# VHH binders against Protein AAR2 homolog, part 4

Target 1, 357 residues: Protein AAR2 homolog, of Caenorhabditis elegans (q09305)
Amino acid sequence: MGGALPPEIVDYMYRNGAFLLFLGFPQASEFGIDYKSWKTGEKFMGLKMIPPGVHFVYCSIKSAPRIGFFHNFKAGEILVKKWNTESETFEDEEVPTDQISEKKRQLKNMDSSLAPYPYENYRSWYGLTDFITADTVERIHPILGRITSQAELVSLETEFMENAEKEHKDSHFRNRVDRENPVRTRFTDQHGLPIMKIREGYEIRFQDIPPLTVSQNRVGIEYSDRLYRLLRALGGDWKQLLAEMQIAFVCFLQGQVFEGFEQWKRIIHLMSCCPNSLGSEKELFMSFIRVLFFQLKECPTDFFVDIVSRDNFLTTTLSMLFANVRDSAHAGDDLKKKTAQFKQYLTNQFKWDFNCD

## First folded at step 16 (VHH)

Design u1 (from t7 with Y32H)
Fold by ESMFold2, fold request of step 21:
Structure u1 (fold): chain B 357 residues (1-357), chain A 121 residues (1-121)
Amino acid sequence: as target 1 above (357 residues)
Amino acid sequence: QWQLVESGGGLVQAGGSLRLSCTASGFTFSSHHMGWYRQTAGNEREWVAFISNSGSTYYADSVEGRFTISRDNAKNTVYLQMNSLKPEDTAVYYCAAGDSWFYDESEMGYWGQGTPVTVSS
């Protein structure tokens, strides 16, 4: 297995490919992009020939949890990240517009230290992320920090004290509050431990799923009004809902972040409980089935068995989807056919039984 | 055209020591990182140690502190000094060389035929 890229892709990447400089990252550590990861050698200083579009880059050192980010690469873009050994994370380094020519010259001298993007995984990656846009990344990606299971946590007490200081003055918090007798009970849990939360700016900014509204006199499981409110929050663009489903899955699969798994499940559950929307939102539901099919098909077997299939979530939730589509007077024949094919695939591939629900 | 030849394997008592050697020809040894891998019957090959062009060394957790990798570019040879050997170190040991950005097994361009090591209890 010699060169990584077919000639037509190589030609496209030479004209349009982006660069990632990943400087100072320790040897014998994990570095990856999209579906592929490696153990870094002495020669490695980054990637070249990255196809324009959205990619997920991640790394791990000494058994630490992965740290990653999404980036929408523009043609010819040069992205620079520098590893900080003391903090064990990477920092952005901007390339000023008046220094691009010099940086391009440096890239020519560094060419042997830049590994090519792993094309063998690109088609699979595109299928896993094809709804994700630059706007999707900007909306969801943490403002500070990175995508990681190492969530930057603070105690409620620390957050309270930091916010009070910022509200009153810049230099020193000299509030007349008696610091020797702080209010302990509102900042601790039932075991006396500090209540912890993700530090502001470090959270993955998934869209909230609207709560159930009880203003309709309908009885039964019907979440179409929640779906409509969610779509409105996304600017009426149903593709952004599927983009979030795809980001959530990548955060879980490649980023190893449990919040991604929870959001992925929330979206699937919502979509499975909207029988009244199956006609009017046909394109969304057809695309949802394709997205979910590809995610389950591309999921590594160990990951699927150990995590995705263990809690009966998919069998229970998709049984509702399959029944709702089968029994719908609103769903068109093409949606019913695609849903039945998907059900048959899952039954044959995973030996799941959906007819009990 | 190229060749990597391991030597120094054999039978040794638990707690003993063994020195593996691997001599290279047919490529520029000094421009390649070198590694040792081992494989037990019925299992996948696992890495043991790496040494970079510049002499930086890295070890699997299971051997760190007991094994030492070194290289002599003048002799085109990489060594693995194995001390405090355990029965679980029993395997066929392979020498490998690469000139990639990565140390992964799939990125190695040259492989030796392997030398068996048996550690008796």
Scores: ipSAE 0.567, ipTM 0.821, lowest interface PAE 1.1, mean pLDDT 84
Fold by OpenDDE, look of step 17:
Formats: structure tokens, sequence, C-alpha cells
Structure u1 (fold): chain B 357 residues (1-357), chain A 121 residues (1-121)
């Protein structure tokens, strides 16, 4: 029973909340923000009372792949998107500064067509994204401004050809490359298939996790050096690593982006294999456990089943984490306690067995 | 105070017809989309049909072609004409009203008390 917010709060949120106008959005389509999605009705023209901060907006027309974007909303901000039926995507509509007042007036007139932000889900959203900053979004968000469940794939050959065409704009150089002849594909894998990549500008720009060095292969599963290299790459801010973990999770959960899941797993795996860092990076690990706990607690049951059904990744990886923390001479009592509690929670909730044979 | 009052429920034989009515009061009927839902004991409420404020109609697959939803704004009433009834249609039928932002059940702001429909074999 999402209790009606007190009038005073509503007024405050109306005054300080941001607006998202989504013009021309089709009816009976999926529209979502953060932890909640709907099928749009006839009256829907956008959202009001969006709390300042990072949000994830996503939509799907009919059976089309989900598309979305992260946005850091400012207090009182008016973000305007326009649905393009031809391109089947949304476009940004800039509101010039001199038109903001008029736009605000329009918003008042459109108030009945603006749905309020679902505050009943805000706590969950906040918990899932509390490390994500505007800088994180700027760093990770695709350049072309869309997060898509269906990756925009292009063959390396195609990309090469396109680039060549761009370079030779002046030369009538008819790209003699028979694009239809697979035998002439320059970039093939070991099986002779074209090498595919996400088209430039469409990729989620996750931080690459550094590879193992030869020296690290000698002493079992110890990735502390990799972690430190990663942290350095993130400007020495461990919070950005967790922010990325959260973004990855949201991309997967709400964006239905597989790459998000992959990055999420990579991060968890890395964090689970760093026994030598448990002391030096105590705050990171404490927060890591919190973040992961919240992600697993708040995710829908069906989503969880999907995660577990794909592989024993979580059970195996977390077993390593738990063992590493338990056996670590560097891990503080607080971390050990927190980890033990987390382990117990998962055991009780999901009946997972973390006993490493 | 908002109110939705369903009527028209009862016992009907398989293959028969029944017409449900729901009369609304206490809110602007014409600005709301109206829906019918049904629930059986031990099961979740199931969406049956809804009609938008503009008159667009939508049906669950299970009732498509058999049921017809309509509205009379002058009477603040929404109707569900149920034809070719099956035993599987036996349920308590609820009328609901919502704004036209979203069509989700969770967004329905007003609900009736329900009217029972029993279809005998």
Amino acid sequence: as target 1 above (357 residues)
Amino acid sequence: QWQLVESGGGLVQAGGSLRLSCTASGFTFSSHHMGWYRQTAGNEREWVAFISNSGSTYYADSVEGRFTISRDNAKNTVYLQMNSLKPEDTAVYYCAAGDSWFYDESEMGYWGQGTPVTVSS
C-alpha cells in the first residue's frame, strides 16, 4: 500500500524534483525508471518529482530489445527525450536556457500527464546505486548515449571498410571488397567466422580488469596485484570499483545487458581472489560485501534463479572469498565477522553450500 | 469517497452469457481507464480486460473473442459482456479504475468488492 506521501513532502519533491519528458512515447510499451517499470498508458508523457541523483531509465517498444540510459538528475532539471519511431530510439531534445521558464510553465500545464517518481522503490534503488556518481556515469556510459540489451555488433571487416571509406572520402575508391563474399573476410576467427565487436560508441565502457602476470601464476589464486592495478586505473578510488560493480549489475538487471553481468562476475571474481589485500583494502572489502549482499537480497527471485542456473559461479567464487577471509592473517575481526554473517545469510536464504572441499 | 460497485454476477451454464456492470462514483470516471479482473480462491488476481478513457479495449488471451468490455461515461459505468462462458471462467470478478499513466494492475487506484461468477458444466 504505497502510502501517499505527506503533502509537505510531495510539495517539496515537486519543487526540488527533476522532470523527464518523454515525448511521443508509444502506448502499451514498457517504460521504466530505476527499480520499476510499467506499461505506458494514454496519458503518459513523462515523470515528475525525480529525486536528484543518478537514475536509470529504460524502455522497450513492444517486443523490441530494451534500451536505456543513466542520467544524473539535478534538482529541478528538465530532461526532454523524444521518441523516434523511425529509428526506434530516443533522442535528446535540448531546452535552451532562455526557454526554461516557458518549459516550466508547460510542465505545469502537463502535470496531469506526468507520472510521479515511484518513491516506494527509491530505497531499493539507492541501496543498489549508492556508490555511483556522475563521474562514474560519465566514465562508463556509452558515448552514443544508449545502453542496449541487444548489442550493436559490427564485423571487424565492416569497421575496417567504413574507416577506409572515411579516410578516402575524396577518392572514388570503390571499395572493391566484395562484402558479400565471406571468403574475402580479412578478419576471421579460428573457425573462419567473422570477428564481431560492439560498434564503436555503443559499448559500455567498463574498466578493463588487468590480466594476470606470469609472476602471479606461481602462487595459487592471488590477484591482489591485479586489484591494485585496477584501483590505480580508477584513480586510486576504490569506491569507483564498487560503483562500476553497481552499474554493471543495473545494466544486467534492468538493462538486460549481458555485458553487465559479465563485468559484474569479473569484479566479484577478482575481489574473491585477493587474500593479500584483505587488510590493506579493508574498507573496500567491507563495502564490497555490503554491496553484494544488497544486490543479492534485493534482486527478484526469478533473476536470482537465472543467475544461479547459468553456472555455479556465485557459489564457487564466494566460497573462495569466504575461505580467503576466514584464513587470512590480514583480515580484521570486523571483516571476518561481516563475511561470516554474509555467508550464513546466503546459506540460510538460498541453501547454498560454501564448504570448499 | 470513491466507490466501484459491481453487479451482474451469478450462476450460468457453460456456453451461456453474462453481463457484468460496474458503476463508479466519487471520481472523474471519464478520465480513468477501467478494468476487469478475476480471482479464484488460492490464486492470484488475473487481468481480464480493460478499456481506456479514450475507449481503446484490451483483453487477456484467455477471454479474447468471448468477452467484450465497454463503457458509458454518462452513466459512469463499465460493462463486461461475457459470452461462451466456460467453467474456467468461474471466479470473483472485480472492477478497477486507474489513471491512464500506466496500465499495470498495481497502478489501479480503485477497486470494487467483486461479484461472483459461477459457470457450471
Scores: ipSAE 0.486, ipTM 0.757, lowest interface PAE 0.7, mean pLDDT 87
Fold by OpenDDE, last read:
Structure u1 (fold): chain B 357 residues (1-357), chain A 121 residues (1-121)
Amino acid sequence: as target 1 above (357 residues)
Amino acid sequence: QWQLVESGGGLVQAGGSLRLSCTASGFTFSSHHMGWYRQTAGNEREWVAFISNSGSTYYADSVEGRFTISRDNAKNTVYLQMNSLKPEDTAVYYCAAGDSWFYDESEMGYWGQGTPVTVSS
């Protein structure tokens, strides 16, 4: 239904839409927003008519990892990014409040260099991110403001040294990494290789899923206690759990971040193993099925193949979900119906067998 | 009315060379980026090369080092010099023009009818 937006809506979005200036970005490079990406031309300097709300912007240069960021755009907002060729990343340019009017005037002069937001994909994007709020982005987004498909890794040793230097600013301790110093704290693995971690500030700050409590007496898989602990950690707002699931999915799908996929799987697994919560958290589970259905439906075919090929996770986990809902005395008729429809859809579309013998 | 007319296609032996031309009319040639695409029967059209309005050139990995795209704004013509041709280069070659922000196939506003290139083994 990619029909041209009514002229009135176009005019409204022109007046109230946000702007993204992406200056100095090289030609023939990948630039994307939400569910669409392009190869940039010489004329490209950014986007106009961005609808207010959370968006995901991403880019990549040939042979470089994809980098991106989430941003909650406000009506009429002007976000300015400058590409740094040396660092191969974008930098923020602050627009003071008193200069916004002048900047808007400048934008009029740049109108021919600004591409319109791709509204043909907006419905899909909205469906994929409708639980994500500004608070969610603030909570999960890396502190340094960049999501990367290839995390910048630093050795523990380097980090330790850098921290030590920060603490001893006053002491000329030129900690020359004296590699020969016997007192050198080396963080190496069992093979003698440096232990690497994601540099501080670049990690996606997903909520940790509570660990399993070893209850020796539990017959079957029941993780309702873990779910409730997680919900408490999220301030008692179940919508934030689904928001995180959506962010994780976008990080994987558009950001090409493996950690996004891992978190996505963890959440689905947890949700699929909570038969005792199906009644008390009915709204969460109804929405969960909707979110997951939409993610799988809107997923590109090539991407879907990748998801399915990885450890049969989805078929196995969803089999558990379907069985739990079917057999639950707490699940309402509406949840059972919705789940059955979802199961049937997947069976018809992908020829999956969900019958757990 | 705008028009893109390709020429220079034909039969060539493997290892040989061919030069394609595309002449534009009906729009401001100098303000448009130009590209070459190729398509084989049963396959999707693939990008071959682009040249910006300022003369920056870009190539698909499969043709890089062998093909050269150039333009003559005075003649409203874009060229594709194809060297070291391979049987895999056999296709109908299309010229395209665009003035949008992007170089994607879907963003090209004008297309030629194509010229066939056959590379024999």
Scores: ipSAE 0.761, ipTM 0.893, lowest interface PAE 0.5, mean pLDDT 89

Design u1 (from t7 with Y32H)
Fold by ESMFold2, look of step 16:
Structure u1 (fold): chain B 357 residues (1-357), chain A 121 residues (1-121)
Amino acid sequence: as target 1 above (357 residues)
Amino acid sequence: QWQLVESGGGLVQAGGSLRLSCTASGFTFSSHHMGWYRQTAGNEREWVAFISNSGSTYYADSVEGRFTISRDNAKNTVYLQMNSLKPEDTAVYYCAAGDSWFYDESEMGYWGQGTPVTVSS
């Protein structure tokens, strides 16, 4: 039980930690939380002793793509997910507030079916997710779906017909469209194939990176205006930008969703091209370096070599960051020292050459 | 004090059959799921099959349809019927038992010493 902690600590966490009931999930399938996954046995019905905070929970039937979700657990919370064998996904079940105490007593009878949270890497997980809040999860998480590489695509024609049917049910809509032929130019591409999109509510709601404005009339790479506009879209809260960078990385690393990798790269590129912001946004840039450091440190070596380092994105992009900080009249000495230390770490660890020119 | 003893290994030609047995003592057999693993020299141990304490069975893709796991709780014995054997099935076969929430190799509490199986081409 409980990742080799002393028994008195595990008893404390059992009494005060959160629960996840994962009911009806098939045996011999993959279930995981954070860094750790397992093949489910017959008695598995969920987890106990989950520390409060954000966690990523995921599963896979046989060799199917993972499906998962983020959740910000409160102390003592009981989260219930039921597996739906017909749809091959999980659904929420509410625990009414007036039944929480009785449900906790019922959980004592289930104790042998609840595995403890794997504490062995919790500090590393905290460092990978420490900017993520409940509000972050609510803003970014798909409204209807799950975090998965399995695309929920529909044709434009199918979406149109489903919306028309829904309006009929909800509004007693009676003016049906009656056409001899489908309007192919609305629903097909130039080759006659159906135009496809992600079904509404199933996309991961990453923040768009503002485009470079046409009013910019300066030579050189300078994205500080884009950074300012992005921060404004996030309510002026730079921590939410780093929270999104952390969610994007987890979606890629544990959720196996390449859109997470793309957003992660977009954020790194933006942050690396803002020389005029290095003074005024010191806390953001100091924290960005720390976030990226932990992400690269915690990336499994085979995954990093095979996927993350393949195309020189990091070496090219971070060379710009390091040059911008080195040459800045606005950056403070502590940011310059921190980036120099980070550059040295990357050079030593990965044998990257940022001084080649 | 506990023991898992495999038997039934040996030499067989490709296309042939073998039945492995594993007899348990020193723990409550009926409360444990049982598994078979196999290993060739210099390689990681590979999962082959599981049977839950209630009798549900699961197989690795490489053996599904050819191997059958079963158990006899009255005799504290798990079996692996191996049909249509291939040279790639040549390995030392290990019996294992666990009572964890998970079937992962690291969650198995009891292991046998192994029985060699050789499938000639």
Scores: ipSAE 0.582, ipTM 0.820, lowest interface PAE 0.9, mean pLDDT 84
Fold by OpenDDE, fold request of step 21:
Structure u1 (fold): chain B 357 residues (1-357), chain A 121 residues (1-121)
Amino acid sequence: as target 1 above (357 residues)
Amino acid sequence: QWQLVESGGGLVQAGGSLRLSCTASGFTFSSHHMGWYRQTAGNEREWVAFISNSGSTYYADSVEGRFTISRDNAKNTVYLQMNSLKPEDTAVYYCAAGDSWFYDESEMGYWGQGTPVTVSS
């Protein structure tokens, strides 16, 4: 019986919560925030009582890919998005600071059209994103546009032409195939197909994981050097690595972005192959196990099946992790215990076998 | 006490037509969006069609072009005209009403008892 929150608490949440207006969004379409999504009705104009912090908003219409964005909401903030039917995307409507009071007044009149933030899912959301900061979002979020399940692709040729036009705005350098310049620069693959890439500014800006340095003499898989390089790239803050892992997971889970899944896997793989770092980076590994445990525990069943079915990546990688922790002379008893519990949980819940033959 | 009462179910041959009715009482019908759902034994309830307060209609892909949802506010009744029926349409059909921001099944506040529809091959 989800007992009605006391009126005082509701009032507090209303006064201190943020607002999201989502105007012109089509009916019977998917709208979601954090861990919950709905089919929109006629009455829907947005959300109220959004707790301050990082949230993920996403939407999809029947014929279009899922699109979304991360946002760090401030207390009392009013974020306004307008749906563009022609472009099938949302646009930002800026609310000037001097108009915020008036806008708040208007919101009171629209209160019946604003759905409350789903607090029943807030605990799950918090657990999935507790390392994500405003800085993380700023670092990773696309500069332009939105997080989309279908990346905006441009041909290298088109990009080249566009860049050339920008550089030569003053010079009629029309990439016109004329008698003097008979060869059009074409970027094609071996099959003659145009080479495509994500348009600049629209990419999710995940941190690149440093490549493996071929040290010929390393007995076994040891990526501690790569981990340290990555941590340095993240400003020496190991929490940002886990934050990125969480963002990647959300992008995949809620955003349906395959790149999120790939980054998530890369991070897990790296973390699972660092036996020499288990002592020196104890806090990171303890938190890593916690984060991963929560992700797998809270993952919807259908999604989980998809994760597991893809190349046995998770079972293989985690087997390495478990073996490394077990056999490590540097791993503390607490890490060994936590890892053993995690292993046992997975074995019991999913009947996974982690015994590296 | 609120009620939603479905009627019009029955046996029909493939390719045939059937019209379902749902009559509402005990709440303000005109302020509620109305929907039809269907369920087969052992399966989850499936959304079929929805009609908003203003009369906008929406359909599941499986029934689009064959089914028509309509409402008569004066009679507090929502209808589902089902044409070109297929054996796959065999189910118990439920009427639902809601007044929330969303059209999800879980957001429907009122449900009928259901009317069975059987389409014979």
Scores: ipSAE 0.801, ipTM 0.911, lowest interface PAE 0.4, mean pLDDT 90
Fold by OpenDDE, fold request of step 21:
Structure u1 (fold): chain B 357 residues (1-357), chain A 121 residues (1-121)
Amino acid sequence: as target 1 above (357 residues)
Amino acid sequence: QWQLVESGGGLVQAGGSLRLSCTASGFTFSSHHMGWYRQTAGNEREWVAFISNSGSTYYADSVEGRFTISRDNAKNTVYLQMNSLKPEDTAVYYCAAGDSWFYDESEMGYWGQGTPVTVSS
């Protein structure tokens, strides 16, 4: 329904929709919300009529990485961001409760400078993020900073040293190699390179996928145990797994964050290798197929090409999924049908071959 | 009835210069940002330059340093001074006007018919 909102809805959203002020944002820069982005003009100061719920806002200045954030907008909420030209990022500006009325008045005066939320893309956004809740955002969103493709990296060694210094405030813990401590603790990879990680507090807090436990008795690839451990870690709410999958996808798609892609792949891979869970977690798998289908269907062509070009991961992994579902004694007819349809769609749309053993 | 009329196109040798003009009528010119686009046969239209209502200018990387967009509100005219022209600059150049929040092509409300520019090697 890409059509103009009915007038009645427009009025409603005008009155009840949320506002995002993005003050000081430079012109001719990329600004986006959810599934749509623009080059900003001089008139742009933010958005109006944002429907309540979780949204992803992102921006990019020429030659700078894309930065963004998830936010659960409330009805009538006024969120104010201020662009900092020096730091090339946005800062939160709190609106005190006692100033809300004044801000509302100001908003009326600034109405001409506020672009309406792009409702033509709302359906797509909703479909892409329908499992994401406020709790999901709170859980996954970086504690500090924003979602960015270029988060500050620190070496484990540096972090270790910094932490040691914090703990030993009183002791001249001179990280000096002395006779008593001849070896500096170094964290290196197999190639001897420093192990780098995102600085604490700035990382997207994806749920760790439980590691594979080598079970001597398991013939074939069966990760159901890992899935259940993951679900337990998510409080037993399988919807949060899919929510995370959706967030990961958005982080990759809109945020251009590689970690999002990695998490997305991890989740898909895990889900594709759980033949013993296909019955017990039927609802999860049904929804999983739906979510994945929608993601692949709605993603831009260019993005899709990127996904496929980077790794035969998707085709290989999905081949496993399709085979597992097909051959499963636990999978219900509904799941088999849905999966078969999904397979057929991908075959027809992208000319993928899933039968390549 | 609104109108954007481009002029100044033509044949020029590589390294040469052209000045395009676009005259607007039928809308409040001073409240609109103006832009130039170009299109070659078989290709998509590409953004060349924008000038805001306040006079801020922006350029595509491909033309930065060579092209200059300007406007004369008194004449309801936007200009594109094209210097150091290259064969790859050969295209039909279109003038566009918008008054929305965004500079995207889809957000332009008014378009000219275009003026052809041919740069010979």
Scores: ipSAE 0.797, ipTM 0.907, lowest interface PAE 0.4, mean pLDDT 90

